# Designs tried in a protein design chat: VHH binders against q9w197. Part 22

Target 1, 300 residues: q9w197
Amino acid sequence: RLRLQDIPALTQDHCRMRDPAEVERIINEFVIGGPERMQIVSDFDYTITKQRTEDGGAVPSSFGIFNACQSLPENFKAETDKLYHKYRPIEIDPHMPIAEKVQYMIEWWTKSGELTSGFPFDQSEIDQIASKYTHALRDRTHEFFADLQRLGIPTLVFSAGLGNSVVSVLRQANVLHPNVKVVSNFLQFRDGLLDGFQQPMIHTFNKNETVLNETSEYYDLVHTRDHIIVMGDSIGDADMASGVPASSHIMKIGFLFDHVEANMKKYMDTFDIVLVDDQTMDVPRTLLSLIEKQHKLNLE
Short names: E, the ipSAE of ESMFold2; O, the ipSAE of ESMFold2 at other seeds; V2, 0.75 times the mean of E and O plus 0.25 times the DockQ between their complexes.

## First folded at step 9 (VHH; framework vhh_8ghr_2)

Design j3 (at its last look DockQ between E and O 0.81; V2 from the best seeds 0.00; counts 0 for: pae O 5.1 > 2, grease 27.1 > 24.2, SAP .727 > .668)
Fold by ESMFold2, look of step 9:
Structure j3 (fold): chain B 300 residues (1-300), chain A 123 residues (1-123)
Amino acid sequence: as target 1 above (300 residues)
Amino acid sequence: EVQLVESGGGLVQPGGSLRLSCAASGFTISSNYYIGWVRRAPGKGEELVAYIYPSGGSTYYADSVKGRFTISADISKNTAYLQMNSLRVEDTAVYYCARGYPVHYYSWGFDYWGQGTLVTVSS
């Protein structure tokens, strides 16, 4: 039986837990089940990519990569900025009911789709810009994904951002292995021209089983792999695996970087492990290592 | 309608070389698909040997074959290849060509498989 005190990565000052005994219990359940019962669900922007780099360089969001493409119309960035400034405050408003927010999110994405329509676009531009940021993934992401592939652990990258950018970064970083699936918003083309985004739209408030329940393979996954690690950098990411059975064991890892004091309580209430200014995959990697090694030892 | 047809298997001595081919039809390998080689040795499970994203050239190799095997693609022939050098007895297996797609929910890993081609390495 593992004890948290014997796991150095989990005893560091920046690694916070509301309920260490619950984390310990879940880790031991993961060890009992082994890699065969594991799955990963992770956000992309500022979860797989860094929230900050060592040298202070910018890390664009997946939409930021798209917005940097030179073939976009001259007013495109200004118009998308107008939509962002109108709708972002609504998205993050702590007082507005979710049902009202959903209506505005639909409006936002509808207008964004209209703006992203009716002109040619060279998709290779996304690859060119994304190539500049393959080094901006969290430290040891390459090793983390290699371990997931070796262990056969299904990995869902679930993003409300732009999937074209997500796929490009992951592929060029050589981490988009066959065990990885990307669910996100993707550009749509018709007759060689952009035609908005493919349906259904994914936004902050439907980034959960609502979007995922429409696939039979997701249903099979949640019933065969009931030990889940969820990774995110925002409160909304904690619900990405909410469609699993109540008997499932879920470890929620939150990456906290901005406004730490103001956000600490909410993150601690939401995530099982809160990592403060941690720009690595070391904690998720430690969990995988424990699951593999201790499961094997228990069988011997 | 999607088909993957392997060829190039056979009997070879240890230290020898062999090139496997995977001819694809019903889709274009240069699009968003990845093509992989999976092998099954007698009494063993399946092992992912290598894969390639032909459009970007991104590749992966299992530790057991790194430095000895090379995966490649010829988009003009819609065909992927596995060049196997310095073959060992433990490389003996049926080798399957397979296709996958990273954004489609309906199939994790590989969604279409070839029939397999036998590679026997014996001294």
Scores: ipSAE 0.401, ipTM 0.771, lowest interface PAE 3.5, mean pLDDT 88
Fold by ESMFold2 at other seeds, look of step 9:
Structure j3 (fold): chain B 300 residues (1-300), chain A 123 residues (1-123)
Amino acid sequence: as target 1 above (300 residues)
Amino acid sequence: EVQLVESGGGLVQPGGSLRLSCAASGFTISSNYYIGWVRRAPGKGEELVAYIYPSGGSTYYADSVKGRFTISADISKNTAYLQMNSLRVEDTAVYYCARGYPVHYYSWGFDYWGQGTLVTVSS
């Protein structure tokens, strides 16, 4: 019986909804189910990390953290840039069929793996670079993850970036609790040398149930926790939990920062809640609070 | 074969101290593994007491033990420790050492557990 008017965080001007009645319905389903039916699926880059800082400083992507490591070969950045300039236009081409794009993404990943092979690399260098950006997580991320751990809510951080960086930032920020799982691209090592990336590849077009169905742990979560909060900063993030049963209730939260006017319609059509220039975890935290508090009241 | 071997449990008076050890074998506790201590009092559920990421030194403590317990790791001995100070009767429980790994190739939470060691705090 919660009504949106009674939830001030959801009535703020920057909090947009295509269908407020549907948001209200989903919140009430979450309250009925309680924390025991909840799971979180979230992107990392520019979703858990900020899209902008107050001081205007850059927030690197998870690959950006790796690329800043000094022990990389002298020509590594130049060769990586060549691959980027070849494949990025294909990735964003509005007219190329997805099936064709997928083959180019596999080629890009394969060649990137070859560049990232045959030399030693101390993973602690990633930690050194990542330590500079633990302050660049969305405000109140620490509190959000502490609440998720306390409530026993499984939290999947699903990233097409570099998982070594993701883990490093989350760990150093003291939010990588046992209820958090990172699914991402990870460096592979053989005999002390880099050997590309571990399979399977995660890219823009398979960041969904295709990759998640390849892990038994995702199936276990889907089986028992059919109330899902999905968080992302890109249209492609909305499908991260698409493998759940049709009876599931999914709240999709999109963080919109760049080109707001041009992107608003697409975000509103895709996400249930669109947060414009919101660099906090306040809305997700409000949902958790409602779920815990109102569920307890219903049981008592 | 992954193993965790606990030691250091026993009987202690309120206000006393005890140090638990968790010797790991079959894996190196460096990098992305975390080692946790979970306790279960008789007739009660499990409580995550503390965990550590040994390579980075990142730690977590439950509110019930914050300021009294200290988790640490010695990577060269592949061993984690829980120093328990200012013990109270409510700290009485079986304490389990457990390992976890936050990457999608392993089970959620903790995937390997020790046998447990009893800590009794009584007058």
Scores: ipSAE 0.258, ipTM 0.686, lowest interface PAE 5.1, mean pLDDT 87
ESMFold2 (binder alone), look of step 9: mean pLDDT 83; pTM 0.839

Design j4 (at its last look DockQ between E and O 0.71; V2 from the best seeds 0.00; counts 0 for: pae O 2.4 > 2)
Fold by ESMFold2, look of step 10:
Structure j4 (fold): chain B 300 residues (1-300), chain A 123 residues (1-123)
Amino acid sequence: as target 1 above (300 residues)
Amino acid sequence: EVQLVESGGGLVQPGGSLRLSCAASGFTISSNYYIGWVRRAPGKGEELVAYIYPSGGSTYYADSVKGRFTISADISKNTAYLQMNSLRVEDTAVYYCARGSPSHYYSWGFDYWGQGTLVTVSS
């Protein structure tokens, strides 16, 4: 039986918990269950990538990487910025009902797909831009993904951004191992020309079981793994593991960086662990190390 | 239909070398697929030995083979290779070539497998 006081990474000032006893209980369930009951579901933008770099440089979103490609039509960025400024406030509106927001999100992605159609595009340009940001992943991301691969833990990178960028960054960072799958919005091509995005559309409000294919081997695999770590940087990410059995044990880790004081209560109400200005993978890595230690003892 | 055909297995003495080939058909290895080698020793589970993303050349090696094995791909021949040097008795296993895609979440890890080729390291 582990106690939180004996886990230094979880007692740091920037590591906040609404219910430390519940976190302790879940950790012990994870340790008892071992790596074979574990799965990871993580957002990409500002969850695997840093929210802040040491030199103060900007970290682009996955769409930001695409928008930086020089072969895009000259007015492309201006038009996508118009869509962003129209729909982003709706996406984050605290008062609008979700059902109404969903219709605007569909409208946004439909119009984005229309803008992203009818011209040639070399996907290797995404790789060239993405190569500049492989060092903007959270500290010790390489070690975290290596541990997940070694422990055989299915890892879903679940992103409402642009999957082509997500794959490119992760692959070039040498962390995109076979246990890692990316569910995101991917570019569609028809006759060598861009043709919007592949269906179904993924947006903030359907990042959950609705998108996963229930007839897939992956779905079956992860639905027998009822010990889940969810990682995100926005409150919408907390629901990414929806659809698992009610008996599941879920640890929700939230990375809080922007407007910390204003957002603290909302994050504390939503996530089991809130990490303030933590640009590392140290807390999730600590959880894996605790699970692995017990697993090795059980194999003796 | 996607197919992977391994060749190059056999009996070799400790310290020797073998080169495994994986000829692919039904897809191009230059796309966003990774090609891996997985081995299964008698009475043991599967071990991911190595994989490569042919686009970009990103590679991975298990610690047990690092420095001794080299994975590569020849896009013009649609073939991946595993060069195995300084072979040890513990490398004895059936070696499977396999393909996967990070965006093809319908299958765990690898979605297509070859028939396997036996490598026996013995004096």
Scores: ipSAE 0.624, ipTM 0.856, lowest interface PAE 1.7, mean pLDDT 89
Fold by ESMFold2 at other seeds, look of step 9:
Structure j4 (fold): chain B 300 residues (1-300), chain A 123 residues (1-123)
Amino acid sequence: as target 1 above (300 residues)
Amino acid sequence: EVQLVESGGGLVQPGGSLRLSCAASGFTISSNYYIGWVRRAPGKGEELVAYIYPSGGSTYYADSVKGRFTISADISKNTAYLQMNSLRVEDTAVYYCARGSPSHYYSWGFDYWGQGTLVTVSS
C-alpha cells in the first residue's frame, strides 16, 4: 500500500490537495487496477501547453495559432478580436446562469463560423505557425505521451479550441500516437473554401457527458476503463469525464497559474490535485510510473 | 472504398533485409492520416511496429525495431514502405498495414487494415 508521504513529487509545496487521504486512496486504486483500467482526459491549451515559459515568451492558444496565419483576410483578425471581447467576459462571468451562458456560446460559435467562411485557406500555414511552439509544451510531455503509448493507455485530448492547431502541435512534437484522440472544433471546407467548423460544436459548457454521448464511438471505446486522470487549467475542465460509470475512480489535476490566491479555494474545491505554477508533466508521469512499477511486478 | 494492400513479405535468413509496401486507395496518404505497420507473431498479441504521418513526416518505431526498420511514404504513389534490415528470428510475424487519424471523426487507433503479409526469418 503506497503512502502519499513516500511519493516525493506529491509532497512538494506547490502540490496542493484538499483531501490528501482521498488522493492516496485513488492512487492505490490506480496502482492495483493497472494500466488496462486507465484512461486520460486532458484539455490542450495551457494544460498540455505551458501557462508560462522560462524566457517569458507568449504561448498562443490553438485559435491564436490559426489567427496568426498570413492567408487570412486582413479584417479577419480584427473581427475575431471583436467576438472575443464580446463573448469571453460572458464565458468567464461568475454570476451568469450556465443556461444563459450556453446561449451566448452558441451565438459566439455560430458567428465565428460565419466569419471563418467563404475564402480559401492553406492549412499548411497552421503547421508553419505551430512548428514554432512545439517547445512550449510542458516539460517532459514527450516522455509522458511515450509512457502512455507504451502502457496502452487511451488518451483523449478534449478541447474547445481549434482541433487543427491541436493536432499540428502534437504531431510535430512527436507525441500524437494512435492511442491519442483529439475531440475539438475542426475547420470545414466546402468547394475548396472555408465553411466554418465541423459538428459537433464544442464549448466550455458542453465539454462533458453531453458531448461524450454525442460522440458515442469515443465514449464507448474508453467507457470500459474506469480509472481516469483528468487534466485541466480551468474550472470547466473538471467535468470532462462526467459520462463514465458512477463507480469510476477519477483523479482531477488542475494547473493553477494566474491569480493564485484569488483562485486557490475554487481550484481546491474542484480538483483533487492543484499544481501551482507547475509547467511540467512530472506529477501525472509519477502516477504512471507507480502504476507501471506494480504492473511489472504482477507480470513476474 | 478505402483499401490497403501489403506486399513484399517472404522468407529471409537472419541478418537479411526485406521491404514491405502498403499501397493505399480510396484516400490520399498526404492528408491528416497516419499509416502504421502492426505485426502478429505466433503466440503473441499485436505489436505496433512503426507509423508515419506522411503530411508532417513524423515517425514512430517500437523499441524492438528501432535502428533496424525505417518507415517512409511516397505521396506520388500513395504508398507507404517499411524497410526491414538486420532481421532476427523474433521478427517473424504477419505484418499488417493500417490507417488511422487523430480526429474524433475517425475510429480510435486504426480504422482500416490490410490483409497482412507473412515475414518468416529462419536459418
Scores: ipSAE 0.602, ipTM 0.852, lowest interface PAE 1.7, mean pLDDT 89
ESMFold2, look of step 9: ipSAE 0.476; ipTM 0.796
ESMFold2 (binder alone), look of step 9: mean pLDDT 83; pTM 0.841
ESMFold2 (binder alone), look of step 10: mean pLDDT 83; pTM 0.844
ESMFold2 at other seeds, look of step 10: ipSAE 0.521; ipTM 0.816

Design j5 (at its last look DockQ between E and O 0.81; V2 from the best seeds 0.00; counts 0 for: pae O 5.4 > 2, grease 25.2 > 24.2)
Fold by ESMFold2 at other seeds, look of step 9:
Structure j5 (fold): chain B 300 residues (1-300), chain A 123 residues (1-123)
Amino acid sequence: as target 1 above (300 residues)
Amino acid sequence: EVQLVESGGGLVQPGGSLRLSCAASGFTISSNYYIGWVRRAPGKGEELVAYIYPSGGSTYYADSVKGRFTISADISKNTAYLQMNSLRVEDTAVYYCARGYPSHYYQWGFDYWGQGTLVTVSS
C-alpha cells in the first residue's frame, strides 16, 4: 500500500533507480514481512565510512588505518604499494576471465601475508589510529545501528579489508552492538609475531556466498530472514547475499561517489537504488522506519 | 570452561539501588569481548539493558535505563558490574549477564550466558 512518491527520502534527485516499480514492490514486501524477516549485509570501507568528508579530506580504508601504524617496518608501505601497482590493474581488468583473476587475487593475498609476517606488532596502535576516524562514519550511522539493534535485525559487516580496523572503528563509534557481526580479513599471530592473515581469505571475487557458506552459523542464525538489504560502494558488493533462496527479496543500495558519469550505467544496472554523493544513512534508515511503523500498526 | 556467575539481585523498594556483579571465569574479560546485561520481566521478552567492551571502556545503555544504570568492568577481578539506581517497579526482572565477540565466525551475538539473578522492585 506504500507508494514510492510518498517516501520523500526516495524522491530526491540524487536517489536513482533503474526500476522504481520494483523498488516499491520490494519495500512493500519488507513492510508486510516485518523486522523478523529482515537482515542487513553491508560493506565497510566507503559504505559505512564516508566517501568524502565535508572539507573534502581523505578517509582511510581499513588497510589504510593499519598502514599508518608506526610499529610496521620502515619499508612496509612501499612494499605494499608495489603489490598494489602489480595486482590492482588485474583486479579491475574488464577482459580477464574471473577464474584467472581469482588466481592473481590469491597470489596478492599470499604475498601480502608474507610481507605481514615475522615481526612484532603493537595491536593497540590500530585502536589509536582508528579513534581518529570514528567521526568519519556516514551521518546518522549511530542511529541506524541503534535501530537495527532495537529491532533485533542481524547485521553483517562484510569486508575484504582488514577486520582488526573495522572492529576497532565500529567499537569506538559505539555501533558494534551484539546483533552486528564482522566478516573480514584478520591478522594472525604466531609466537607473538605477525603471521599473515587468518583464513578464509576474502577478496573482491569471493565476497559473497562462497565465504558466507563457509560461515555456517551465520546462515543457521538467519535462515528465516529472507528480506535483505545489501549496501555497498562497488559493483562487487551487490553479490554479498547471492546465496539466498530465489524467493528472497533483496534491496541493493549502492553508494556512488567517484567517476559518477562513467560509472552511472553500471551501478544502475547492478543496484536497485543508487545514491550519488550521499554521505548519510538516511535511505536505509527510512526503510527501517517504514518497516517498524507498519509492524507496530499491524500488531493490533 | 567459560562461566558467568551473577550475584547481587534481591528485593528492593522503588527508588532504591542494587549492584549486580558478573564474575567471569575461563576467559579474560579484556579486549574484544563485550559483556552485556539482558533482562526478562515475568511474561515478557528479553531486553538488552547495557553492554561494555571492558578494554577501551565503550558502553551502551537502553533508553529505559539511561541515566539510572551504570555498567562497568574491573579487569583485575575479571568482573563486570551493573549499578542500578532509582529503581522502578518496571525494572523487576531476571537479569542475565552474557558474553559476546563481534567477529566470531561460528557464533552470533552472545555465546555464553549466566544463570540469571532476580531483581524485584516492590513495596
Scores: ipSAE 0.213, ipTM 0.675, lowest interface PAE 5.4, mean pLDDT 86
Fold by ESMFold2, look of step 9:
Structure j5 (fold): chain B 300 residues (1-300), chain A 123 residues (1-123)
Amino acid sequence: as target 1 above (300 residues)
Amino acid sequence: EVQLVESGGGLVQPGGSLRLSCAASGFTISSNYYIGWVRRAPGKGEELVAYIYPSGGSTYYADSVKGRFTISADISKNTAYLQMNSLRVEDTAVYYCARGYPSHYYQWGFDYWGQGTLVTVSS
């Protein structure tokens, strides 16, 4: 029986928990169940990538990589910024009914698709820009993904960003192993021209089982692997694995970096573990290491 | 029809070399597919040996083969290769070529497999 006090990575000041006893209970369930019951669901932007480098530099989002492509219309960024300023306040409005918000998210998506239509574009531009950020992943991400592959743990990278960028960064960083699947928004092409994004659209309010239930692979996953680690940097990421059975054990890890004091209560209410200003994969790696030890002992 | 055809297996002495080929048809290996080699020894289970993303050249090698095996692709021939040097008895297995795709709506891991080619390393 593991105790939190005996796990150094979890006793650090920047590792916050609203209910340490519950975290301890879930860790012990994971260890008992072993790698064969595990799955990982992770956001990409500012969850697998760093929000800031060690010297304080910026890391672009997956759409930021796309927006840096030279062949985009000159006013493309300005037009997408106008959409952001119109719809972002609606997205985060604490009082508007979710059903009404969904209508605005569909509107936002539709207009974004219209902006991303009618001009030629080459994927190689994304690859060129993405190559510059393969070293901007959280420290020990390479080791984390290598361990997941070796342990046979299915890993879903679930992103409401641009999948073309996500795949490019992960592939070039040599972490996009066969156990990793990317579910995201991908560019659509018609006759050599951009034609918006492939359906179905992924936005804040359907970044969950609503989109995932449409695939047969998701059904198999949720019924064979009921021990889940969810990783995100935004409140909305906490629900990415909500399609699993109610008996499932889910550890929700939130990476909090911006406006820590102002956001702490909201993150603590949402995630089981809140990592403050942590630019590493050390906590999720520690969990894997504990599970691996039990697996090896069971094989011996 | 997607098809993967392996060739180049056989009997070799320890320390020897073999070159496996995986000829692909029904898709282009230069796309966002990865091509892998998986081996299965009769009593030892299944092991991902190596894979390559032919577009961009990203590669992976299992620790058991690093420095001895080299995966490559010739896009013009739609073929992937596994160069196997300094072979050891424990490399004895059936070697399968396989294809995978990391994006939405596809099977996890590998979705199409070849029939396998036997490699035996024995004195």
Scores: ipSAE 0.363, ipTM 0.748, lowest interface PAE 4.0, mean pLDDT 86
ESMFold2 (binder alone), look of step 9: mean pLDDT 83; pTM 0.842

Design j6 (at its last look DockQ between E and O 0.39; V2 from the best seeds 0.00; counts 0 for: pae E 11.7 > 2)
Fold by ESMFold2 at other seeds, look of step 9:
Order: sequence, then C-alpha cells, then structure tokens
Structure j6 (fold): chain B 300 residues (1-300), chain A 123 residues (1-123)
Amino acid sequence: as target 1 above (300 residues)
Amino acid sequence: EVQLVESGGGLVQPGGSLRLSCAASGFTISSNYYIGWVRRAPGKGEELVAYIYPSGGSTYYADSVKGRFTISADISKNTAYLQMNSLRVEDTAVYYCARGYPSKYYSWGFDYWGQGTLVTVSS
C-alpha cells in the first residue's frame, strides 16, 4: 500500500486536499486496477495550456486563437465582444437557475454561429496562429501524453471552446496521439464558406455525460475503464465524467490560479486535489508513474 | 469505400533501406486524418511505428525507429510513405497502414486498416 507522505509531488505546499485519506484510497485503487482501467478527461484552455507563462505573457484561449485570424470580417471581433459582454455575466451568475442559463447559452451559441457564417476561411490560418503557442502547454505535457500513449490510456480532451484550435495546438506540439480524442465545438463549412459550428453545441452546462452519451466509445469506456482522472481549471470541469457508474473511482484535479483565497473553499469542496499556481503536469504524471510501477511488478 | 493499399515491402539485408507506400482511396487525406504505420513482428503484439497529420506535417515516431524511419505524405497523390533506413533484423514484421481521426464521433486510435506488407530483414 502507498501512503501520501511517501509521494513527494503530493506533499508540496501548493498541493491541497480536503480529504487526504480519500485521495490516498483512490490512488491505491488506481494502482491496484492498473492502466487497463484508467481513462483521462481533461479540459484544454488553462488546463493543458498554462494559466500563466514564466515570461508573464498572455496565453490565448482556443477561441482567442480563432479571433486573432486576419481573414475574419472587420466587425467580427467587435460583434463577438458584444455577445461576450451580454452572455458571460449570465453564464457565471451564481443566482440564476441552470435551466434558465441553458436557454441563454443556446442563444449565445446560435448568434455566434450566425456571426461565423457566410465568408471563406482556411484552417491553415488557425494553424499559423496556434504554432506560436505550442510552447505554452504546461511543463512536461509532452511526457504526460507520451506516457498515456505508451500505457494505452484513452484520453479525452473535452472543451467548450473551439476544437479547430485545440486540435491545431495539440497536433503541432506532437502530443495528439491516437489515444487522444478531442470533443469540442468545431467550425462547420458549406460550399467552401463558414457555416457556423457543428452540432451539438457544447457549453458550460452540458459539458458532461449529456454530450458524451452521443458517442458509442463513451459507453464502451465506462464499462471497462472505471478509474478516471478529471483535470480542469474551473468549477464546471469537475462534472465532465458525471455519467459514469457510482462504483467508479474518480480523481478530480483542479488548477487554481486566479483569486486563490476567494476561490479556495469552492475548489477544495469540488476537487480532490487543488493545485495552486501549478503550471506543470507533475501531479498527474506522478499518478501515472505509480500505476505503471505496480503494473510492471505484476508482469515481473 | 475507404481503402488503404500498402506496397514496397520485401527482403532486405541489415543496414539496407526500403520505402513503403500507402495509397488511400475513398477519402482524401487531410489535416483532419492521421495516417499511421503499425507493425506486427512474429510472435509479438502490434507496435505503433509512426504517424503523420498530412496537411500540417506533424509527425510521431516510436523510440525504436526514431532517427532511422521517416514518415511523409503527398496530399496531391493521396499517398503516405514510410522511408525505412538502417534496417535491423528486429524490424522484420508485417507493416500495416492505418487511418484515424482525433475529433468527436470517431473511433479511438485507427478506424481503417490496410492488409499489410511484409518486410523481412535478414542476411
């Protein structure tokens, strides 16, 4: 049996846990179960990409990469900003019922799709912008994805952002291996012109089993891979694997960077491990290494 | 009808070279698909050797072949290639060309496979 005190990455001051005994229990279940029972579900923006760079520069969101493209209509950014300022406060409103918020998210997505229609656009422009940010992934992301591929662990990158950007960054960073699947909002094309986004819409409130239930592979995964690591940078990310059986073991890792004191209690209540200003993959990598070590011992 | 047809296998001495081709039909290769080479040696499991995202040129190589093998694609000919240099006896295997797609609603890994081409490295 493993004890937390013997795992240095998990004893660092910035690594916070509401219930260390529960974390220890889940780690031991992962280790006993081996890589064959593992799956990863991770957000992209500010979860795989850094929340801050060492140089203090901005890391664009997946939609921010698209918005930086030169071929967009002259008023595109201004109109997109108008939609953001209207709907973002609704999205984060702590008092509005979720059912009401969902209707506004549908409105937002529909109007964004209308703005993103009727003009030519080439994926290569996203690729050009994205190439500038392949170095802005968390430290040791390359190693983390290589380990996942070697261990055969299915990895879902689940993003409410723009999948065209997500795919471009991951591909150019050489981490988008065959065991990685991106589920996100993708640009739709019709007759060589943009035609909004592909269905179904992914937003904050359906970024969970609702969207994943539409894929055959999700159902197969939950039957055999009930040991799950969830990674996110916002409270909404904690529910990305909610559709799994109650017998599943889920480790929820939250990356907390903004307004740490104000957000600490909510993050601690939501995530099993809260990493404060951690711009690395070291904790998830440590979990993989523990699993791999026991797996090799079981083989000799 | 999606098809992948491999060619270019054969017998070669250690230290020699071979070039495998994977001609695709029924779809156009693009940045939305990755094309990979998977090999199966006698008595061993499958090993992902390399893959490429053709339009963007992003590539991956297994450690066992890195520096010796080069994957490439010609979008205009709808064909991917695996240049194998400095071949070793351990590279002896059936080499399969395969296609995958990283976005939602598709299979993890590869969804279409060729029938394979035999590469034998012996002196």
Scores: ipSAE 0.263, ipTM 0.690, lowest interface PAE 4.9, mean pLDDT 87
Fold by ESMFold2, look of step 9:
Structure j6 (fold): chain B 300 residues (1-300), chain A 123 residues (1-123)
Amino acid sequence: as target 1 above (300 residues)
Amino acid sequence: EVQLVESGGGLVQPGGSLRLSCAASGFTISSNYYIGWVRRAPGKGEELVAYIYPSGGSTYYADSVKGRFTISADISKNTAYLQMNSLRVEDTAVYYCARGYPSKYYSWGFDYWGQGTLVTVSS
């Protein structure tokens, strides 16, 4: 059996755990099950992309890439900013019931779709802007995705952002392999013109089994592969694999960068592993390596 | 009407080369689509061989063909290509060109397929 003290990547000061014994237990369950029981569920924005770069450059969100496109109408940004300022406070309100918030989120995305309708737009604009940020993925992301493909591990990129941008960045970085699936919000086109977003909407409050239950790929993920690594950069990401059987083993990795002291308790309560200012894939990669190598050794 | 027409298949000896073409009509290959090559050997299932996003240029290759096959696209001719070098007997299959379009539950799926072109590698 593996012990955490013998895994250097997990003993670093920036690698925090509320319950190291539980992390150790889950790792050993993953080793027993091997790669064939594994699946990955990961957010994109600031989880696969960096939260900060070494040169101090900005890393845009998936919607930020879209909003930088030149063909957008003259006042598009101003109108989307008006919607943001109306609805963002509702989204983050700590006292409003979630059922009430959901109605406002539907309203927000309906109005955003109306703004994003009736004019020509081509994916190549997103591709051009996205090409500038293929180097802004976490260090060793290429190796991580290559290992996932080699090991046959299904990988779900689950994003409430803009899937057209997500796919463009992953594709141009040459990490969008057949084992990688993207569930996100996508632009809708009709007769060569934008026609809002494809339905149904993914938002903060349904980025979980509610959306995933609507796809056959989710059924395969939750019923055939019950050893799950979840990766995210926000508290809401921890629930992306909700709805799996109670017998499942889930390792939740959270990337903490903003306001570390203020957020530490909430992240520690939510994620099994909290990585403070870690802009790499080194911890997830270490887990894959252990699962593959130690599983093979246990067979001998 | 969307159509994909493969060409360039045939008989070739082991170690030889072939270039497959996929001529698209009814859509432009640079318009938010990806193009893939899938092969089906006699008595076997489908294998995704390679794909390309022509607008962004990103590519994928199956391990079985990596380093030997190259996928490309010529937007001006609305055509995708699969250059197949160092061919082996195991590459014998019907090769299909296919198109995919992003959806909300985006996955590597194809909505239109060509008729297929036979590649036979034999001495």
Scores: ipSAE 0.000, ipTM 0.248, lowest interface PAE 11.7, mean pLDDT 83
ESMFold2 (binder alone), look of step 9: mean pLDDT 83; pTM 0.844

